# Ledger of designs, part 15: VHH binders against Uncharacterized protein YOR238W

Target 1, 303 residues: Uncharacterized protein YOR238W, of Saccharomyces cerevisiae (q08634)
Amino acid sequence: MDEKVELILVPCHSIWKSSSHPSDNSVNLGQLPEYWHLAPFQYEGNDHLAFIKHGLTAIKLLLQRFDTATVIFSGSQTKKEAGAISEAQSYYFLFEKLIRYVMSNDNIDVPNFDNELRLLLKEVKNLLSSQNVNVDELFYGGSITTEEFSLDSFDNLIYSIYRFEEVNKKFPQKITIIGFAFKMPRFISCHAKAIDYPQSNITYIGIDPKPANYNQTQLSKYYDDLVQMEDKNALSLFSSDWYATKDRLLTKKRSRNPFNRTAPYAQNIFCKENGKRIEGIEDDEEYFETKIKCKMPWSSPRQ

## First folded at step 4 (VHH)

Design d17 (from q4 with S100E; framework vhh_7qbe_3)
Fold by ESMFold2-Fast, scan of step 4:
Formats: structure tokens, sequence, C-alpha cells
Structure d17 (fold): chain B 303 residues (1-303), chain A 117 residues (1-117)
């Protein structure tokens, strides 16, 4: 009796514009920045190509795990201009379109994909073909799904765990997170610890944005800026606000929720009975010791 | 919370120059310029990191436009040289959190640039 034991988590960072059509005879597979709702900082690194690498890596891993894993794209409806489509839903639709494209074409060289994407796409095509995968079963059978209420990386982890249980009726025994390499410390050292999920059961696969045609000096400056802003805007903040219930992290979370949505996960201990998230935790270490440690369904009891 | 105010737009002859400015109510954001021409969708023009150390340009403006910032004045600039009729657009200033979990962007109301041939 095989059962789903592994959560393959893909935190989402943008919304794909499924309605954008090229003026030529090409197909929209997310390969150009104008096919996404990007913030200014996401253009320089070709972040949109990193998003596609994250999802394709997740699908590759899923195919290598057979029936033991579930891929979850995680991200809420964060943009008024995009309407009632979540980051997660847009990724799901993009990857369904991309996999169907790959299976329907002999030449799978997509314009504007870099060499890493070309190689990854060929690897995915080979796995799909060698396993005689039914694409409808892959996308509609529950092996790939969405978590559409996350407003930050902490939500990405905890809400995807609850979403996994909603779909599979069991909590994940193992989590593989596929995201930006520079964000690994917040997931491993902050988020996993904050929810008492065993770090030994988490694997992180990091794929960073990659500016095209930069020399070594330009690339060094780019990644130095990236790491410094990551520390200033996220990592240092999560170190003192483990659950994003205070100050700048809460303000950022509220600004990313233009439709004022609430997570539906009944087992979510970070929501009040009215569905609103817990705010204003005064002492995160005390909260962890009294409410979280050794009390979660995934906690390893100390014997 | 963050407010962006653009200025510097106007009428200019083809081959001319303009400098756009955007004043922000705060710093610590990656910033950029977008534009929307008559009957067209909004398109990316240029971006700059919070430190000013990294810049990126759309191919259509590369070599002609220069983005820069003065963090002490909370001001973003776009120096536009060798202007063409197709540069005619409303130019928007945008600011976002640098590589945060979700896109977090702020927009100004725009400043109009008209390039006559």
Amino acid sequence: as target 1 above (303 residues)
Amino acid sequence: QLQLVESGGGLVQAGGSLRLSCTASGSDYAMGWFRQGPGKEREFVASISWSGGSTYYADSVKGRFTISRDNAKNTLYLQMNSLKSEDTAVYYCAAGEWYEDLSYDYWGKGTRVTVSS
C-alpha cells in the first residue's frame, strides 16, 4: 500500500500572465519577463526563468519519486491588477501548458530559455516518455496541486504542510523545498525550527536568479546586493519575529493580501477560530516552548 | 505607505534629452521605470538595486537611457538621451522589496513624455 510521504514545496514569487499572447506565431510559456507580473527587482536576474526552473525541478523530482510525493505550488492572490488568480494557480497552469507543449513537440527548444532550462526540459521530457506518463493523471490525479493562501515564506511552509494533509490525509514525513538558494537559511534555520518540523527531514534545492551577460565583477555586485537585501528585509526580521505576527513582517503580509483572504486549514494553529491569523505574539521563544515544541503532529517526541 | 511622485516629463524633439525624477517617501527598495505608450500595454524600461550597484535595461533603451539613484534624497532618476518618437509614453516609477517572498510593488501616477519628429 503505497502512500504519499513527501511534500515537494515550490514557493511562488509572481503571477504568470496566461492571457498574454505573442504578436508572432510563438507560444507563451513564461519565457519573457513581460509574460509575468514582475516587480522592478525581478528583471535584472531573469527571475522568471528561475521560477520556471523551480517548477520543472519539482516535476522532475516528482517523476523520480513515482507515487510517493506531492508537488505543491504555494502563493496567494497578491496583486489587484491580476484579479482573482493566485501565484500558485498561475504556476500550476503554466506548468500544465509547458508539459503538454513538451509532449506534443519533437523540438522543445523554447526561445529565451537559457542552457540550464533547455537541459532540465529535456530531462523532464525523457522521464515523461520513459515512464509513459499520462499528463491528465499527472495534473488532475492529485500529485500536483496548489496552496493559495500563503503571504510569506513562513506561510509557504506551514500552509503547504496543512494543504498536503488536506489532499493526502496524512502529514508529510519528508519535505523538499525548491526555491532561491539565498532564501535557504530562513526556511531551515527559522521556519522549520519555529514549527518544530525536524530539520533532518527537510531537503533544500536552491536555484538563484542569474543575470545574462554579466562579467564576474557585475555578478559579484548583484549577488552581494541580493544577500544584503535578503538579510535586511527578511532573514534578520524572521530571527526576531518567528511567526510574522509583529512589526514590519506583519505590515508586509497585510500589504500582500489585497483581497483580505483567510486560510481555510482547520488544523492550522496559527489561525483564530474566525479564520484570521494570530497577531502580536509577545515572546516567540515562550510561544514555541509552550504551544509548539513536541506538540505538532510532525514533532519528534524526546524519549 | 510608500508614496512615489514622478516629475520631469514634457515635450521634446526627436534626438533630444530629458531627465525624469521620482521622489519616494522611503528607501531600501529596488526601483525601476516602466512606460505605457498610446494604445500599448505597460512595458519595462529600467531597474536599479537599492545600493545602485546593479542596473538592468530593456533592449529598446539600452545605450540611450541611464538609471541612477540618490538614496540620501530618496530620489530615482532616468536620464533619457537620443529620444525617438516611439519613446512617447507615460513613464511610471515603481518600487519593490528586494527578493522578498512575494511581489510587493508600489507605483507612482506617472509623468508624460511626448517626442515629436
Scores: ipSAE 0.433, ipTM 0.762, lowest interface PAE 2.9, mean pLDDT 87

Design d2 (from q4 with G96S; framework vhh_7qbe_3)
Fold by ESMFold2-Fast, scan of step 4:
Structure d2 (fold): chain B 303 residues (1-303), chain A 117 residues (1-117)
Amino acid sequence: as target 1 above (303 residues)
Amino acid sequence: QLQLVESGGGLVQAGGSLRLSCTASGSDYAMGWFRQGPGKEREFVASISWSGGSTYYADSVKGRFTISRDNAKNTLYLQMNSLKSEDTAVYYCAASEWYSDLSYDYWGKGTRVTVSS
C-alpha cells in the first residue's frame, strides 16, 4: 500500500543484441561490446559496462525502496539496423535476463565484467535473496518499466515524468537519475530548469565509462576529450535551445527517429495536438515564463 | 549531413601492409574503423577521439594496426601491418558525436581488403 513517489530514471545509450550468441558455454549478458549496437566513440571507455552498471545501480536502489520507487529505462527506437526495438526495451530485457541468471547460479562471475560490476552484481544478489524477492513480481508488477519515445536527454527527463504518472497515477515527488557523471550538468542545470522541476528534488548518480589498462596520461586525455565534446555537442547547445526545437539539436533529434515515433503522453506540452513534437520555439525564456514557470504539476509553490 | 569517403582498399599478400583513408566533410567527430568479413557481422576495429589524443583497438588487431587522424585535412587513417587472411573484410569508416546523447552513426560505403595466403 505504499505510495509510489520516486522516479529512478536510467537514460539509455544503445540497444542490446539479444539474438547474439557467444561461441563458448557462457550466456550473452551484454558483457562484450559486440553484444550491443555501439557508436564508434562508445568502444574506448567500455561504455557497455557502464550501461550495465547504470541498470544494476537502479535495481539496487529499487530493492532498497521497493514500495516507493519505479525504475524507468528511457530511450526510443533509434537504430534502423536493430529493427523496431527501443533502447529502453532492450535494457529491460537484458536486466530481466541478468537478474534471472544471478538468481539461478551460485557462480555469478561473468567473464569480461570489471571489479565494480562483480561487486555490484553480488550486492544485488544479496538484496534479492535477503528480501525473498519474486523475480516475476519485480519485472511484471510495475516496479520496472520502459519509456520508449525519448530521442535526447531532454526527452529522457520529461517523457519519463509523464510515463511515471501513466503507470502510478501520480507525478514523481523525487527523481533519481542514474547516468554518466559528465552529463549531470545538462540534466540539473538545463533540463530540470527548463521544465520547472525543483533541483532540490533531484539526486544524480554518475557512473562514467572507464578505459581498461590506461596510464594516467591516457586517462587524462580521454576525460579531457569527453568534457570538451560534451560541452560542444550538448551543453552549449542546450543553453540557447532549452527544448531542442531548433537548428542543430532538432536536426540531431530527427536523425535519431528512423521509425517516426511520436510520444503518446496527453498532458505533454512539448507535443502538438496531432502528437508531433513542437519545433521552432523562438524565445525559450518567454516560453518558460508564459507556459511552464509555476504551471507544471510538479512546480514548487515557492518557485 | 556528414559525408565519409573511403580509399586504400585492395589485394595484399599475408604479412604485407596497407593504409586505408577516410575523408570526412567535418572534423568535430569521434571516428573509427569497423569491418565485415565474409559471413560475419560487422565488428569493431579501432577508434580515435576528436583531438586524436585517445585511441582504442580490438584485441585481434592491437600491435598490428594504427589509427590516426589529420584534423586539418579532415582525414582518418588506418595503417595495417602484418596482415593475416582473417583480416579479409570490407572496412567501414564511421563517425559520431563524442558522448552526445544525440549521436548518430555516420558510415562510409566501405572499401574491400583481401589478404591472400
Scores: ipSAE 0.430, ipTM 0.765, lowest interface PAE 3.4, mean pLDDT 87

Design d25 (from q4 with L102V; framework vhh_7qbe_3)
Fold by ESMFold2-Fast, scan of step 4:
Structure d25 (fold): chain B 303 residues (1-303), chain A 117 residues (1-117)
Amino acid sequence: as target 1 above (303 residues)
Amino acid sequence: QLQLVESGGGLVQAGGSLRLSCTASGSDYAMGWFRQGPGKEREFVASISWSGGSTYYADSVKGRFTISRDNAKNTLYLQMNSLKSEDTAVYYCAAGEWYSDVSYDYWGKGTRVTVSS
């Protein structure tokens, strides 16, 4: 096995209902919104199809970089009605099922997939076949794994870095994030900077939700609303609360933790000795200068 | 924490109309209606964007139900027309913070709608 240097991070946004069965003879591959625990705003854009595009894109990249990359699905147990299953675990199970379906069938036309998904699925099938990939080795060999404690995008980044080290015994030299395009600014300009991870070592691949049958006016309004709400509910808040330790971001984080779980990354400086996240940082710039800058395992050596 | 309180449920004859309301302690959320009929799983009914500019409906209610909101009153509405016995359910108001980091939901306790044939 070559040295693992790249983290391919897929932030998760929902929980797939693996136990939901179609009323016809079709198979549940996450293709219908009813197969997911969706929030009200996730229906209009067919967000569930974007989730599948994120994971398939990650697997495609892994197949192109199999000797140096690890795919990590990141997301905690955020839905009380789903029980003790994390967003990350549900994505892992879905993609295992989807890849096995693709390899076992000549016709891989999945009803309700859009054209982008159908093309991506054929591309992944071609890579799997041309490289003679063993599906068991792909999913059970450690190249695809889960990070199951993240409650926000800051956690997605920092916890996945520690999860990568847990699996590969070293920190990632490069990170590729596959997520919503409208979330790129918070990952690059806020989160990476807040943990002193070099921006030049991060690649972001953005795939947004896409409403079906919208005309240009409806589509423009939809994306304008996305950008406005992203700024209002996340980006502007992270600008004044870099580590999500106070005010509205902390309230949101607590609301997403119905089972009151704590991350097991004890070496993580953002966790207390008892495993709970730190809270109440009064001066984020001072915290960065005194605790983070040039002190992280991935920081450039200060000269 | 966001509080959601549904009202307007009751008994109605098939072909009749009913209007449900949901009062929220804030308006900075995408909102929607879900329902759960006897012996069935909870299903999506309709959603509306924060601005009220975009609405989306389940195929089973499209053309019969209309979702709307009044942000000045922090109130969500569901106008239900041409009601069928299959619409009998407990109706739940739900709110989610738009594309923050992880979708999380606020739910009301529900309001019961019974449609007699």
Scores: ipSAE 0.473, ipTM 0.774, lowest interface PAE 2.8, mean pLDDT 87

Design d3 (from q4 with G96A; framework vhh_7qbe_3)
Fold by ESMFold2-Fast, scan of step 4:
Structure d3 (fold): chain B 303 residues (1-303), chain A 117 residues (1-117)
Amino acid sequence: as target 1 above (303 residues)
Amino acid sequence: QLQLVESGGGLVQAGGSLRLSCTASGSDYAMGWFRQGPGKEREFVASISWSGGSTYYADSVKGRFTISRDNAKNTLYLQMNSLKSEDTAVYYCAAAEWYSDLSYDYWGKGTRVTVSS
């Protein structure tokens, strides 16, 4: 696909329960936390609504890019209780269901969506209608796809770049990442730098979780806690383990892989021939200078 | 490596009260209670922030259940009041590192609560 130049990356954070059915006549569109396999920390901020905003924003951008972008949902099979369904696959199924719902209904008000999500959904519906979009072509034509082997945010970036090349036969000239705003520093300052992807060719669109009915003092504390925990549990760790090959980051990565999945991206230098991630990089600066800097497919011919 | 041990389950009459406890080998975790009733999927009950200052409840238990924690004792509690037959389930304690995409969930083995009508 010669015209595809932009990767629109959506890192996934949970698995949607497609088989969950409400006791009433309402439809499951991911609007309730019970429709997701959430961790305890994902309830306070209504993280599930942020997930839906991420995916709808990606689809909105895709439509505005007129066939020059590919949306990739990125995330592996991280929950044994969900079975052999990846985070990425569950998002793909949810957004296919949601877009079909939007196209088949005049009233698209979904209960429990917040005001931002309702407005975003109307914007997406207007773009779909004004462009006379064929929904089957949108989902089955290669413009929206999945990357199902990522176990952390570093994998989200690098595996999605290789997945983009697998689908389009070319590496992305531009990357737009749609995720939590508090996670932007790890993607821009850690992950992009670690793989020598030009930061000038990366746009980050941040949409954070939003607690309902919090006053300004409660919101300030909530977001301060997010930034502090992000630094403690991720950003500070990635600053000294750029490729997630050591200690705490590696232990966490292994724990997120209950089905022992291996990545199929044969040209990915961060994977061994058997698809397992490389481990034990002792000096990340030396590894970057000797193996990565000016040696990646996206480093050349763009230099 | 984190160990979660639940206790306090048992048989109780409808309208009664029960208190569940979960002892953890550490306290730097976001924690919550989940339950699985007969023939149902595991569902969320309540969650609590590390400091104990923020609590969240499923609509089905709001106003009847209270979640709390004592970080000095590394213990999570669930006070269950006005119990209904629909509250019959195995209750699980869960813990996760807060806001890390590399986080993995820790689960206890569960404690059974049976509410007779």
Scores: ipSAE 0.391, ipTM 0.720, lowest interface PAE 3.3, mean pLDDT 87

Design d30 (from q4 with S103D; framework vhh_7qbe_3)
Fold by ESMFold2-Fast, scan of step 4:
Structure d30 (fold): chain B 303 residues (1-303), chain A 117 residues (1-117)
Amino acid sequence: as target 1 above (303 residues)
Amino acid sequence: QLQLVESGGGLVQAGGSLRLSCTASGSDYAMGWFRQGPGKEREFVASISWSGGSTYYADSVKGRFTISRDNAKNTLYLQMNSLKSEDTAVYYCAAGEWYSDLDYDYWGKGTRVTVSS
């Protein structure tokens, strides 16, 4: 039995519709946008295919780590029309279904998957087969689990760290985040710094949405616009509100919580005793220096 | 809290046309139309980028429906031509912030479209 030392974090961005059944004889493996509760902006880049790449990359990495890592899907119950199912839980169910499909079929050519996804699926199948992986143990043994209370990317990081400790009884020594490449700066330069997690112990694997049939000029414009809107709507806001406790970020966070969920991580310093997030930090630098720096369980051993 | 208000629904004969409208505060939202027919799940109809430069359509409506926006009026439109009985549904306006991890949806209450034949 190897010790679990690495958190493989997958921030979630939507809810998979497990109950959607195709009108044809195909199986629902999340390959069509209609199989997800997508926001309007998630159609142009085929974001749903990027979600599947994130989860498969996490499982691939888990298998390559030989039982020293835990995959955590992170995301709350954010869509009232989906019912009481979290983003994280829907990813967990999708990947369990997809892995069982892969192990039960010789031909794993899923319609509407792109070439990157087809290659990744073959790589995962090969690792599962070569290691004689027990699929029930993989999904039910604690190597893959969910964090279901995160409402923004700051929560994704901090709540998944506490969820890792809840499952493994110790904090992660290393974190690998698998998400959109355009979101890397906020995780590395904002969130990790805000909680005093050593940046040298974080790896980021970026996989972006990819519009179909775009020429190079259209792709360049798409990714430029993506980065500009990311800066306007998130990165610039987190640079002046490190903990998402003030207006704009807090208002957006509240809009993502239709079921009024509260985090169960009682040891989390960013939550009150009732599980609600702390609000109204006036000086983030002072809060960092007085409450966070060199005081977290994961703070640098040299400090 | 963003308020979305749809209008323009009604009863129309097959082959006819309707234009739906939706008002929203803020031109920096990506916007879309969804619909839900009797006894069916909500389905995507069309989406438009915050700048209006990119539009995307469900295969069932391509060539018949046109999505557009007037950012000066904070209004989204769906021009529906060559209507079929299968287009009978409640049509919903949706708005979301463009590629933020604070991805959230604002939805209107819907406007009813009935196509008879």
Scores: ipSAE 0.437, ipTM 0.752, lowest interface PAE 3.0, mean pLDDT 87

Design d38 (from q4 with Y106V; framework vhh_7qbe_3)
Fold by ESMFold2-Fast, scan of step 4:
Structure d38 (fold): chain B 303 residues (1-303), chain A 117 residues (1-117)
Amino acid sequence: as target 1 above (303 residues)
Amino acid sequence: QLQLVESGGGLVQAGGSLRLSCTASGSDYAMGWFRQGPGKEREFVASISWSGGSTYYADSVKGRFTISRDNAKNTLYLQMNSLKSEDTAVYYCAAGEWYSDLSYDVWGKGTRVTVSS
C-alpha cells in the first residue's frame, strides 16, 4: 500500500440536484444550471461547468499520483431547499455518476459541456482505462472522500487538513487546491499563512467561470468585476479577520449554516470542546505569533 | 441584515404584461428572480449583477421578460411581457453577495402571478 502524502482539495460552491431528471432521454450529469442549487451570481459565468472541471481535474491528478493522494470535496449543508445534503456529498455523488457514465459509454459526448470539459473527460477516461482502474475501489477505497462541515474558504483548507488526518492517520505533506483562479490570493496569501502551512508545499490550479458568447470587451469587464467583488466581499475581510472569528465573516458563516452543523475534528484547535467555533480573536497577528507560528503539526522547520 | 419584499403580482390575461418589484435594504448584491409553479420545483427566471451591467435569463423567458434594477431606490424589477399560462407561479426575489463563497442566499416571501387563458 503506498503512503498517502498529498491532499487534493476541491472547495465546493453549490449542491447538485441528483433527483432532477431531463425532459429528453439524456442523463443528469450536472451539465445544465437547472441541475444545481445556484446563487444568482453563478448563472452568468456558467459556474456549474467550472465545478465539474474542478472535480474532473482533481480525479485526473489523483490518477497521475498513483495512490499517493486523497481527493477531498469540501463543503457543508448550506441550503435549506436542498435538505440535509452537503455540497461535498453532492459533488461526490455527481463524480461517481460521471465516472461510471464515462466507463460505460464509448462515445462520451455530453450535451452542453464546453470544449474544455470534453477534452478533460477524454483524458480522464484514457487514464482510467490505461491503469485498469476499479471504479468501486476508486470511490469506496478511501482515495476520494468528503469534508462536510466547511462554511467558507478558511474552513475548506483547515477542515480538509484535519479530515485528511482522520482518513490517513497523518497530516498532508503537500496540498494541491483546485478551485477558481480568482480565489487563489485568499488561499495562498491569507489562509495558508494564517495556519502556518508552508507555501512551498501548496500548488493552486485555477479554473474560472466562463460566460458563453461574450466578446473580448464583455469578458474583460466580467473578470474585472469578479476580481473587484472578490476583494470587497472576501479578500479584504480575511486580511483583517484571519480566522473568521468576528465581524462580517462570522455572520456570513452563520447564514450558511441552516442545519447548525458543528465540525467534529478532534485536533481542530479553532473549536471549543463542545464543537462550537472560537469567536472574537482581538489581535490576529498576536494569536498567530503565540498560538500558531511553528506550533502546527505541518509547520516547517525554521531558523 | 438584508430583507427582500416583493410586490406587483396579480391576475392577468394571456398575452398581457405585468411588472414585479422587489425592495431590498441594500444594493451591493447580485439579485435574481425565481418562480415556483403549481406542481413544479422552484426554477430560475433571471439574474442581474450589482451594477446592473450584466443580465442572464432562463431560455423559457428570454425575449419576453426584462430584469432591471435601480440602486438609488434599492429596487429590483421584472417586466413580464407576452405572458403565458405556464408563467403562472409564485415569484421570489433572491439576493447574494457577488462572486464570493462567503455569499448567502436571502429570499423574499414571494408574490403570486396567475395568467388566465
Scores: ipSAE 0.425, ipTM 0.747, lowest interface PAE 3.2, mean pLDDT 87

Design d40 (from q4 with Y106H; framework vhh_7qbe_3)
Fold by ESMFold2-Fast, scan of step 4:
Structure d40 (fold): chain B 303 residues (1-303), chain A 117 residues (1-117)
Amino acid sequence: as target 1 above (303 residues)
Amino acid sequence: QLQLVESGGGLVQAGGSLRLSCTASGSDYAMGWFRQGPGKEREFVASISWSGGSTYYADSVKGRFTISRDNAKNTLYLQMNSLKSEDTAVYYCAAGEWYSDLSYDHWGKGTRVTVSS
């Protein structure tokens, strides 16, 4: 009944291997790193567990705001070895499988899940039961969907906004982003600003990777390296290439698109008529002032 | 674009040692070693942070293998000790930009390691 007004955005960071079969007769619920197509840097922090926390937190929030929110998993087909399956689609399949598993089993103690995941599973199960929301209603009712064309965090934000409009016929009045805490600055200070989305209408829920059994010295080193590389490889680059249309950001975006996917969002001003992203913006500040500022459907009213 | 070139593979007797090397076009990447044995899926072996301050190992190699890097030489190493027949595999060097949305896997073509008893 209520109009959908809130986008709950989950940027995706990997592809779950739905076809992997455990040798120990346990169910594949994404709980082991070998169940994912992980990059080398994603092992140390148990990034795969953080991915599951992001999705479960989004589903928990959705259940609390069921009539007004839509969860969007965002991420394209980024790995040739995974085949033509998107990061977003693999998250959607994983969470459907995980929720069906916990609703059909009394034991929700999944091996290799940490205490935060066990608590989230209990909370989601309790919310589903108390609100009489069945799993089919949750996954097939349109409240959870995918955005399958994003190749970087800028795309995650802008494409999910247009995907939200595609499914709900309205742009989101509020955005909740659930992702890594260390990535909050790029979403709030770079991406939202670049598209003139009001920062006051964005909530960011940050859940970082967490190495197991590390002492304080090892943790400090891990998070220090994490923050330094985030600045070097993302924040500094987006400061001079707001829309990822040139140089290093464009080269990397192209390398993440092995299946040559093009975004289909008709109202997306960042894509050409053929769906390909615009390239070669020479002056991002001028582009913002002339094409974006106070001109987007979500822009704050001019004072 | 990053190019990775592995070297150091070969035939070695069980209990022996080998050192694998991987040269990269830059040191600003988290790096790791993966392997694929006969009739098996590719599996993780070890990873190292861009600074070299953090390392992570698969349980099957922990205590036997050591990952290290020399950023001045843009080279990643895997010192393999106490080799077992189960370590027989093609070893791949991999790199990714650490915790960036532009993180993508760069893979070498691999170097073959055969452990005989």
Scores: ipSAE 0.424, ipTM 0.757, lowest interface PAE 3.4, mean pLDDT 87

Design d5 (from q4 with E97D; framework vhh_7qbe_3)
Fold by ESMFold2-Fast, scan of step 4:
Structure d5 (fold): chain B 303 residues (1-303), chain A 117 residues (1-117)
Amino acid sequence: as target 1 above (303 residues)
Amino acid sequence: QLQLVESGGGLVQAGGSLRLSCTASGSDYAMGWFRQGPGKEREFVASISWSGGSTYYADSVKGRFTISRDNAKNTLYLQMNSLKSEDTAVYYCAAGDWYSDLSYDYWGKGTRVTVSS
């Protein structure tokens, strides 16, 4: 297969408020925390700027791959106050708006963007212009799409693989994940392993939140706290619950589903025919050995 | 499910102090305070990490408000000093599932604070 072979996966972490308007004559491009439905822990690190870096990096990669990749934003309808809009859909709308903005304006300096974003935005604009990209084809032609039913990082990976097949009629031969660097271990060491996706075919691009005006001591404490809480609340849990089918991780998934939506990926072996997730796997290693290993469409051939 | 219950709101004179409390059914969450004033959108006030080791404040409240938590009591606090009329709002307690991929947050129903001139 020589057209669309690479999944560029962007796990989503919030919902952009498309209807929020700035108090000045600028445009809402997600540049202020007030333009997002942020959780309390997402303010200190300017997480919203990291979200924009993730999506712009994905679009930059897509443009550099000469149409061999599909960008998938992954995330469900996780916030009751936002209504019937998924994290993935809100990212899609934001990046469509942002790309149209940079193609329609000579000055693309967005207030409150940091230096990384300013450089990245300029790089993306240059690629769009030099390749004479049709923006409508970029967003409506299937090169950028959404996966809107994921409720955790395991779902992000497996549902995006099935979404890629739904769009392109083939499974991805390569996956590039663009997300927080501190979350890399669970994607590589837990999720890829759990579904028998070859780790040699996965690239992870990590972009972390970055607090403004912190000295080295404050930054070290901030990132140490991130890694510690990641281990306690995610990585250690996934090490003993590979498929998120048991308590704590399953409770977390249920709490992220305020509209009680079910995934449409009934063909996914981790979902029942009605789209509900499987629950209560007693021995994850046995399940992997008997149901997953060397049996997935993307498994490495075993002689 | 995580349940959040706010208390401590009321009427207070400008320059005065008030302490809000929020009781949670668990402590494995980063937590914070948000507020919504008359005719305004909900805005961020302050956040605190699970351990209580990291705190972050909106510029409008820095030096006047202090966020703290008692994990043994599953309680979050907001100490409000030097109150101004513009601090008049309904104050909401929020808890974020710590750095989950899809970032889900829990909200309380709010407690009303009115600052008289």
Scores: ipSAE 0.436, ipTM 0.759, lowest interface PAE 2.7, mean pLDDT 86

Design e1 (framework vhh_7qbe_3)
Fold by ESMFold2-Fast, scan of step 4:
Structure e1 (fold): chain B 303 residues (1-303), chain A 116 residues (1-116)
Amino acid sequence: as target 1 above (303 residues)
Amino acid sequence: QLQLVESGGGLVQAGGSLRLSCTASGSDYAMGWFRQGPGKEREFVASISWSGGSTYYADSVKGRFTISRDNAKNTLYLQMNSLKSEDTAVYYCAAEWYSDLSYDYWGKGTRVTVSS
């Protein structure tokens, strides 16, 4: 019996359009922005290619970790136009399709993939082939799964921890987060701290969006704008609303929940007795000191 | 609160021009235009960064359409030139913030019909 100790977390950022069909003889593998439900800014950076890099990097890491890790795609049903399909479910189906494509074809050159994706895809194919991996066991055996109730990055971390326990019957001893590099500070300095998960047990692998054909000046401006807006619209807000229970962060959660879904995790300390999520925490530092610190299943042993 | 209101649509002959406008209740957003033609899925047209310093276009409209914004007026524009029958669609304004906490704010749309 292998012991699962590591959560490989992939926060999701969009919904893949599995029903979109190319007008030519190609196959939909998420390689074009029109194959995703993208927000306006996600076009400039080719964010959809970063999403594919995140998932392929997670699968590569899983193959290198020999039965000690579980990959969890995290994201809820956030878009009315997509219907009742979660971000997490759409990633799961895309990566199953992509891996089966890679294993069934000698030429795996996918149009519109950048150089990083082409190399990563070749690495994953080589690992699958050299280890003689059964693709059905990879996707149906519990090594790759979904967390479908997260509405923000705080939920991505805490709900994926609860999902890991639901699947493996124990909490993760180590977490590897694969996401945008510009979002690393919120996961490490805000979310991990807010739930008392030891930062020494977290590895963050950052892969940012990458605009095509930008010179150095254009790239610097793009990433500067990205970091500035990340600070304004997320990092600064999480610094004063650790659990997203008030103000702008709560308004964002509500707007991203068109199907009114609630997390069903039995260990969820953020639900009231009536099953509703807690709201309006007046003093997050006091809440952390009295309810969270040294009291979580993953808290460091302290005297 | 964020409210988006599109205007400027209408009937135009092939080869003609139209300028669409979208008024927002704020300007701290990346913004863009999408369109949906008869019997088609909604497709991306163009996007512009919060500062207005970066623009991105779908291949089908490059060289014909220009996206711009006036942050002092909280208004987004789409200048459409050399219009084709294939450009016939309802055009939607969209706004978001630069994060996974972004909202998909959509306007009601404005109709553009290009006749031959």
Scores: ipSAE 0.366, ipTM 0.708, lowest interface PAE 3.8, mean pLDDT 86

